# Ledger of designs, part 2: VH-VL binders against q9ybr6

Target 1, 148 residues: q9ybr6
Amino acid sequence: MSGSVLDEEAEKLMDYDYLLEKLYKKVPPKSGTSEYRIPEPQIIRIGSQTVIRNFREIAQALKRDPKLVARYLQKELATAASYEEESGQLILNVKVSRKVVNQFLQLFMKTYVRCPTCGSIDTKLLRQERAYMLKCEACGAEQPVKPI

## First folded at step 9 (VH-VL)

Design g01
Fold by ESMFold2, look of step 11:
Structure g01 (fold): chain C 148 residues (1-148), chain A 120 residues (1-120), chain B 108 residues (1-108)
Amino acid sequence: as target 1 above (148 residues)
Amino acid sequence: EVQLLEPGGGLVQPGGSLRLSCEASGFTFSYYAMSWVRQAPGKGLEWVSGITGSGGYEFYADSVKDRFTISRDSSKNTLFLQMSSLRAEDTAVYYCAKDWDTAFIYFDYWGQGTLVTVSS
Amino acid sequence: SYVLTQPPSVSVAPGQTARITCGGNNIGSKDVHWYQQKPGQAPVLVVYDNSDRPSGLPERFSGSNSGNTATLTISRVEAGDEADYYCQVWDESSDHYVFGGGTKLTVL
């Protein structure tokens, strides 16, 4: 109701509109596509373990270090994971189905790879102070994400 | 024997809050994804919220987004639903449901449900 | 906002076959699960992964899923089959479970 409150609200509105216009003008041509899909996990179960035979290829499709994706799965499945660099395979010390692995890999894509603003997979994952940040190289959007 | 036991619900005024709990036994609680599903009187089933086994992901139906919070406490084998800003349309029987796996596949076990009534 | 559509009711005489449909865009690419709910009771899983039966469920319960329609089939219907039936999927795009509206099966 006061002039100070109205001035603050007006400044927020102008700032918001200015930022939107600036952001749209800086959006580069999309180099990735929102339709990008990762390979289906090729898994076998050996006793109480699950082996993802094409894990290197999956990590390449996610555009992330295989060891980072392995840490993610270790956390989400609450199990130990061993990445074999020579073979490109991941060994999980838990018995899980392809459907479960695929669900978590799709969630990894949505959380740590795909830009929620424009859908591009042309992104980088950055550590900034006390947060992990997802930065889109296609539209310039930046947002915090939970750490791995 | 898998069991999911919900306490006896309650009557709450519009805009009020209520926390539901679901005590689990007979399985390794910390591994399995869990959900809340509700059913308004004379209506069908509506999924409300779900949480992965690790607790790493929580999802909410649009109708309850930003008003309800799902959580789990593996030391107590208990699933919770914190409900706030309650509305008359939230009146329903609330079921606790166990998923078949650590992520969202299908429900293999259900609790008996607890009635929540939101009325002035 | 994926939607599953079921008929509100189906009536069948004892001994005949009941078919309960669940419609959805490209539902044939999804895993469909079915639950039975009798009055005053919690739902019970009767079919999962389109066509698989839980332990202890009779062979007369079966399911199929193709194109835009999934179907729960109950052969040799008994009076005890009278219940509400719900189809369900996990929708990957929204990260939500979705239920159909339910079908009341009446056994004449």
Scores: ipSAE 0.734, ipTM 0.892, lowest interface PAE 1.3, mean pLDDT 88
Fold by OpenDDE, look of step 11:
Parts: structure tokens; C-alpha cells; sequence
Structure g01 (fold): chain C 148 residues (1-148), chain A 120 residues (1-120), chain B 108 residues (1-108)
């Protein structure tokens, strides 16, 4: 029984609506701004340099390699950055305020850590040739992000 | 002395486009975040858009999102606001504002503003 | 969206103290900045980081911030202080600058 083209379209629309409903049901309500907070940067200024003393801890909270986070800050602050593996400190070759550092770290979290779909911080950053892919381990969403 | 000059205002029809410019001097332009703030006649201040010192991040008010584009040219020490799909409610004095730092803290200097009038 | 609430107007006699409030949810945890705007002029920063004052501004200008209210205080008010005053914050949640609605200070 060759269902009329109208029946096929209706079935397709029903399937689409069903799929949309399932997609919307699977999208956990945008959990409110997950109260996940990274540690506040502990900053000391030495001459023209800014040292983030607890940078290792911050990177750990971000679940990212400190070197990656350092590269990010280097780009955003348009300065040289050096991560000291022994001390866990980051040295920035610029005078910058704690507020600004914190703001960029928050932006880093939003861009490179937090899933834009479900808000989870359980994500992986995958390096691709010309871009990064943020993959969520909670919902499976993948989002391209600007390269660091 | 810090100077911010906004020459690009004018009259435009609804649906039209206009590009504002802000020429900056007296500070290291490439370091500081810059913003546009507007004020409709007889109304309060409304933040429109901001860009970090490096230009790595751009932010927009919901009211102008997808219609306005902020950009900067460090070689010219110039901030831009490309406005498209302009509406009557976009009529305002547009101020160029210098941020205190490379990100968004507060505005320590303001331009004198340029009037943008959207009218048929 | 984060909202800042200011009274639309405050009146004070010369020599008295004016207090302009800026209300916001848990604003005490934010850094509040204040701008003065005189008619036909661009805004000018008068208080930053809750209570700090730019160089060149009179000590008459001060700020405080606690709980849900930030306050700009202008002591020994002068006729020249008549202006609109705006409070401002950066909202990290929305990545927006937020201004209060402004307060017109009238010197009687």
C-alpha cells in the first residue's frame, strides 16, 4: 500500500518532531551557570612582570595542560609567558591586574572547557590541524573552537 | 594626553548601514580593551559592544547582536563599529570608551561622542 | 540579565551630603564604578573599584559597596556637582557591561 506522498511527508514531519522532542529532552535544561569556579589567581608583581603563583592549581581546575592555558594567556595578553614546572607558577612579561587575568581565565573556561550544550566541564579538547574540537564527555556534543 | 575622536556619525535610513570610527591617541592602543557605549536622546547609558586589547574577544549587547560588528586596527589606532540593519531605536550618541586594562574593567576615558540618527 | 537599579533623582541643598544608591543582586561581590555626566558632555569616571577615586577628583567623592547596594557619596555638595550619575559593573555571567538607569542629582 503506497502511502500517499502526503502520508510520507506527515510521517517525516512526525519523525522530525519526535526527533526534535527527543533532542530537546536530551538537552539537559541549560543547567544554570554551573557554580563551578576556578581558583582566584594569586598574583604578585615584580617589576614589569606578573607572576601567577597558583597557576598549576588553576590549570588543574580547568582540567587542561598548564602549557595550553599559558599559551592562551600569552595570546590574549599579547605578551610572553613562561610556565615553571617546578614551582607551578606562570610568569607573564607584562604588568596585568588580577581582575584581568581572572577574566581571561573565566573566558578560557567558557570557551575551551565548558560544554556549550549541557554546561558540563567534563570535556576534552582535541587538536585538529587548523582548529580545536571541544568534545563533551557528558552529552557527546562536539564544538569547534578557535585554535590556541 | 588620551584622546578619542569619533567622526563617523550621521543620518541613515532604517535598514541602512553605517560605520563608526574612533581614532585613539595618547596611549598604547593595542593594549587596552575598547568599547562603544550609546545614549539615546534623554535616556541613560547603554553598553553596545566591546573588544579586548588583542582583539581576541568581541562582545555585544543583545540589542545589537548579529547587526553590529566591532573591530580594531592597531596600525591606525582606530576602533570601528560596523552597524547594519539599523533601526530607529539605534538612534543615539555613540561614545568610544577606553577601558582601564586589556580586558573589561571600567572606562577611564570617553570620547565626545557622535550622533547617529536613524530616520526615514 | 543583570540589572542595576538607581533612583531617578536625588535632590540636595548646597553644603549637604548626597547619597546615590545602586541596587543589584549581590552587588557587594562585584566591583562597582561610577560616572558623572553633565549636560551635553561625555561621562567622566568619578569612582572605580567601589571606593577608589581617580586622581584630580575632590575627596568629596567617595564610594561604598556592600550587600545588595552600592552607594556614591558626595559630601559638601556644590552647584557644579549637578549632573547625572551612573553606576556600572561587568557581568561575568553574560559578558556584558551593565549600567544603572542613572540618577539626576539636583542641587537646590
Amino acid sequence: as target 1 above (148 residues)
Amino acid sequence: EVQLLEPGGGLVQPGGSLRLSCEASGFTFSYYAMSWVRQAPGKGLEWVSGITGSGGYEFYADSVKDRFTISRDSSKNTLFLQMSSLRAEDTAVYYCAKDWDTAFIYFDYWGQGTLVTVSS
Amino acid sequence: SYVLTQPPSVSVAPGQTARITCGGNNIGSKDVHWYQQKPGQAPVLVVYDNSDRPSGLPERFSGSNSGNTATLTISRVEAGDEADYYCQVWDESSDHYVFGGGTKLTVL
Scores: ipSAE 0.873, ipTM 0.941, lowest interface PAE 0.6, mean pLDDT 93
Fold by OpenDDE, look of step 9:
Structure g01 (fold): chain C 148 residues (1-148), chain A 120 residues (1-120), chain B 108 residues (1-108)
Amino acid sequence: as target 1 above (148 residues)
Amino acid sequence: EVQLLEPGGGLVQPGGSLRLSCEASGFTFSYYAMSWVRQAPGKGLEWVSGITGSGGYEFYADSVKDRFTISRDSSKNTLFLQMSSLRAEDTAVYYCAKDWDTAFIYFDYWGQGTLVTVSS
Amino acid sequence: SYVLTQPPSVSVAPGQTARITCGGNNIGSKDVHWYQQKPGQAPVLVVYDNSDRPSGLPERFSGSNSGNTATLTISRVEAGDEADYYCQVWDESSDHYVFGGGTKLTVL
């Protein structure tokens, strides 16, 4: 009973579609990108300086070294930044608004923390010689990112 | 006094390229974010592209993504918009706009705009 | 994409108060900015951060923002106030500036 080659191909296609459907069903619904929100920066302005009081907490929420985040802000704000390890504060040598700081922190999260593939924040930033690699611990994706 | 001068508009054929410039003066150019906003004839304002003060981030409207490139030269206090693969729907007055801060808050100053016409 | 909705036109008699609305989902949580554009001219900032007014603008211009609606209010409207008005926000989700469709204010 020579089942027609067409029936075998149809079964294989059905199996492939079924496997694809199962694979897509096993992809947990993109859990509503619960917009991982970092704490809002608490800012104090002192003269020509801006102090982020809760910077340590922000860095923790970003799951990154405060010094790294500080370097990022220094670059984006084109100013000197000093992280105080004892207080957990960041001092910026510029007058900057909370809105601007927050915007850059959000951009930091999007660029250096959030996986562009799966949206997970469980990522690691690996320093390479000329670039950084963002590695996702959830999906395994790796993406090069601009050096800080 | 803040000044934004926008030379470089003109007529271009579909599929063509054009580079707009905006020369800025009266403020610390390298500090402030800059944007391009366009307005088609008889239509509303449409944000096209923006770049942070440091140039670290560039953003584009979906309508121009991969076709337009925003850049800035701090040594010349000049903002650029390189437009490629131009379409009829890109016909508009293009304004350069200065942001209030180093990131994207609001526009406190606008250029007078330059007309770009894309027509066969 | 985040969308801002404005009425296409508002008419007001001289000396009266004009209100131009800008609707958006949870716009009250955003900072809304307003621009005035007269024919053949570039836009000019008239209200920023919901309710703040640039220096040099008359006190007749004010803004508010709550819920799903931001409002530009122009009291004691003058003929010179006839213009197009645009609301604007920064959308952090898409990293885009978003403009409303604009409202033509006519002074009757």
Scores: ipSAE 0.879, ipTM 0.941, lowest interface PAE 0.6, mean pLDDT 93

Design g08
Fold by OpenDDE, look of step 9:
Structure g08 (fold): chain C 148 residues (1-148), chain A 120 residues (1-120), chain B 108 residues (1-108)
Amino acid sequence: as target 1 above (148 residues)
Amino acid sequence: EVQLLEPGGGLVQPGGSLRLSCEASGFTFSSYAMSWVRQAPGKGLEWVSGITGSGGYEFYADSVKSRFTISRDSSKNTLFLQMSSLRAEDTAVYYCAKDWDVAFIYFDYWGQGTLVTVSS
Amino acid sequence: SYVLTQPPSVSVAPGQTARITCQGNNIGSKDVHWYQQKPGQAPVLVVYDNSDRPSGLPERFSGSNSGNTATLTISRVEAGDEADYYCQVWDQSSDHYVFGGGTKLTVL
């Protein structure tokens, strides 16, 4: 009698894998993952500081508060960051290349903006006590993310 | 002068674990991303894992994902690679490599490498 | 996954110019870096950001990158240039460093 249960479980597992494969095949290829491109950072260097001139526009493209994005960069670059509300610029107290800034902005998008389930950028970041929750407005998925 | 010292290599059985270390000196350790690159005997270079300067991001090659863990201790200027569930195909010289910047640009300095042999 | 393809070997006579290619889809839009590895030694950076050369390296080493092909050029090749050469990129899509398969340069 024990052999039949193992065979049934194996058949159920095979059926589950088959169903999963069929479900994945029926998920229309994520057609529109148009690589959502954020604007390239416009950087000027002043002494030991780096200024991102179009930071407000970048934050807007990311659909996040500039102050949040600034905090993120501050953490990743291990430097002080100051967002200027009037000019929309971010001042970093470190010399950093455009490539590095861009890389972190892309990572920000992947981590805190893009839904890992459906790839949508229509998401909200909800602050919780010890973590952030990324909530997708398109598919409803919720994903915990590291706090900024 | 930049120095990268890689102790910790050795012989390990399949399924075993090993922790590699890379002691860094001659630069501000936390200001640079670090990576592990391996080279199997007679083969090419394969990137294994990387970690940003702050340690905020860790990346892994598909071949080692879920089995290897990269970490760093800024207080000790040391990079680590915890390897678990080791396989014969993991046999290689493992290099620690210093990135040019806090993120992933290119490697400007390499350690001398340490040999890891996975064999029964 | 992003793939870089190199010829397995290139042979050149002393004093001649060696060209080592690295092929990748739209590699011209990426920054390509090159490493030299001599037998029993760790790799050494020889070209970065497509065409820049680290301090201390001879001017004989140069790089270019366009279209689908990056090229490491070594002019006036010397016996000491015999080594394996690897191209490398950062693939932002997969968040991986990618190496070419390496090219063995033989000086005849």
Scores: ipSAE 0.894, ipTM 0.948, lowest interface PAE 0.5, mean pLDDT 93
Fold by ESMFold2, look of step 10:
Structure g08 (fold): chain C 148 residues (1-148), chain A 120 residues (1-120), chain B 108 residues (1-108)
Amino acid sequence: as target 1 above (148 residues)
Amino acid sequence: EVQLLEPGGGLVQPGGSLRLSCEASGFTFSSYAMSWVRQAPGKGLEWVSGITGSGGYEFYADSVKSRFTISRDSSKNTLFLQMSSLRAEDTAVYYCAKDWDVAFIYFDYWGQGTLVTVSS
Amino acid sequence: SYVLTQPPSVSVAPGQTARITCQGNNIGSKDVHWYQQKPGQAPVLVVYDNSDRPSGLPERFSGSNSGNTATLTISRVEAGDEADYYCQVWDQSSDHYVFGGGTKLTVL
């Protein structure tokens, strides 16, 4: 069975699969929710506290310092938040659902990451005295954002 | 146990202003998002505006954006809606609604509503 | 903005099952909530998170959500179920709550 029809079909399938894989790497996520997907929070409850086990990964997807995102959640949930550097986990001193955490993380993305002019997430937060400026590296737009 | 009391609304001329209030009791006010929902006579429910428990985010329906301002005062357990540039189509019963959580999930309690009439 | 469409009315005989639909683009990816409103009264939550029932509501109230259609089902309908019914979602893309136009349930 050496060098027969099966080898030709295998080569054809590999080329087709290769093209599909290359195309999938360039195809954006489907619309209907957020254009950029944030990892789902891995929530566990310990007493009256909520622990986000994958918080470092979430902050990386938001392209921001985990301590900044933690301070944001502390403000929005009106509670103390403790980020553990080595574990990458966030401890919140309230009972809060995954839905609520996800909603505020999506709002963080819209407020502090995504450029309102072009929609790019290639942005930086710049500190200017008592305020933050969101600078888009894709289109050059700059705008003030509310403090954290 | 949970109560949402909206004092009377009123009659106002087009282009006028009115502030609605909603006094909350029976729950920790700052732990829950709040909304205003209106219903024109004989019509369906229309969400008007919402505010998170912390007050960090305020959102508005397109029909009222820039004319209405939602706010909350945790020291008074009171939700407000400042309405300006009122139009005839703003005539409705305005309900105060309590969210299940600090963000926007669903409404578990409603006030009895207050009538706002915009007419010359 | 995101739109939810409901039939304006549904009629059902007592003891039968009423089904009230709520259609929206990809509504199956959202959590749908249902409110009952009787004349002259504030709305009352009857189903949340697609299929969950608030405490104190009869087991006759149930819900489902898939594809482009969410459905409120009221089995063994009673005259006291006559009301307007509204579906609702939070649409994260617009940061708006959205209600359907409402369905008047008549129990013949």
Scores: ipSAE 0.732, ipTM 0.892, lowest interface PAE 1.3, mean pLDDT 88

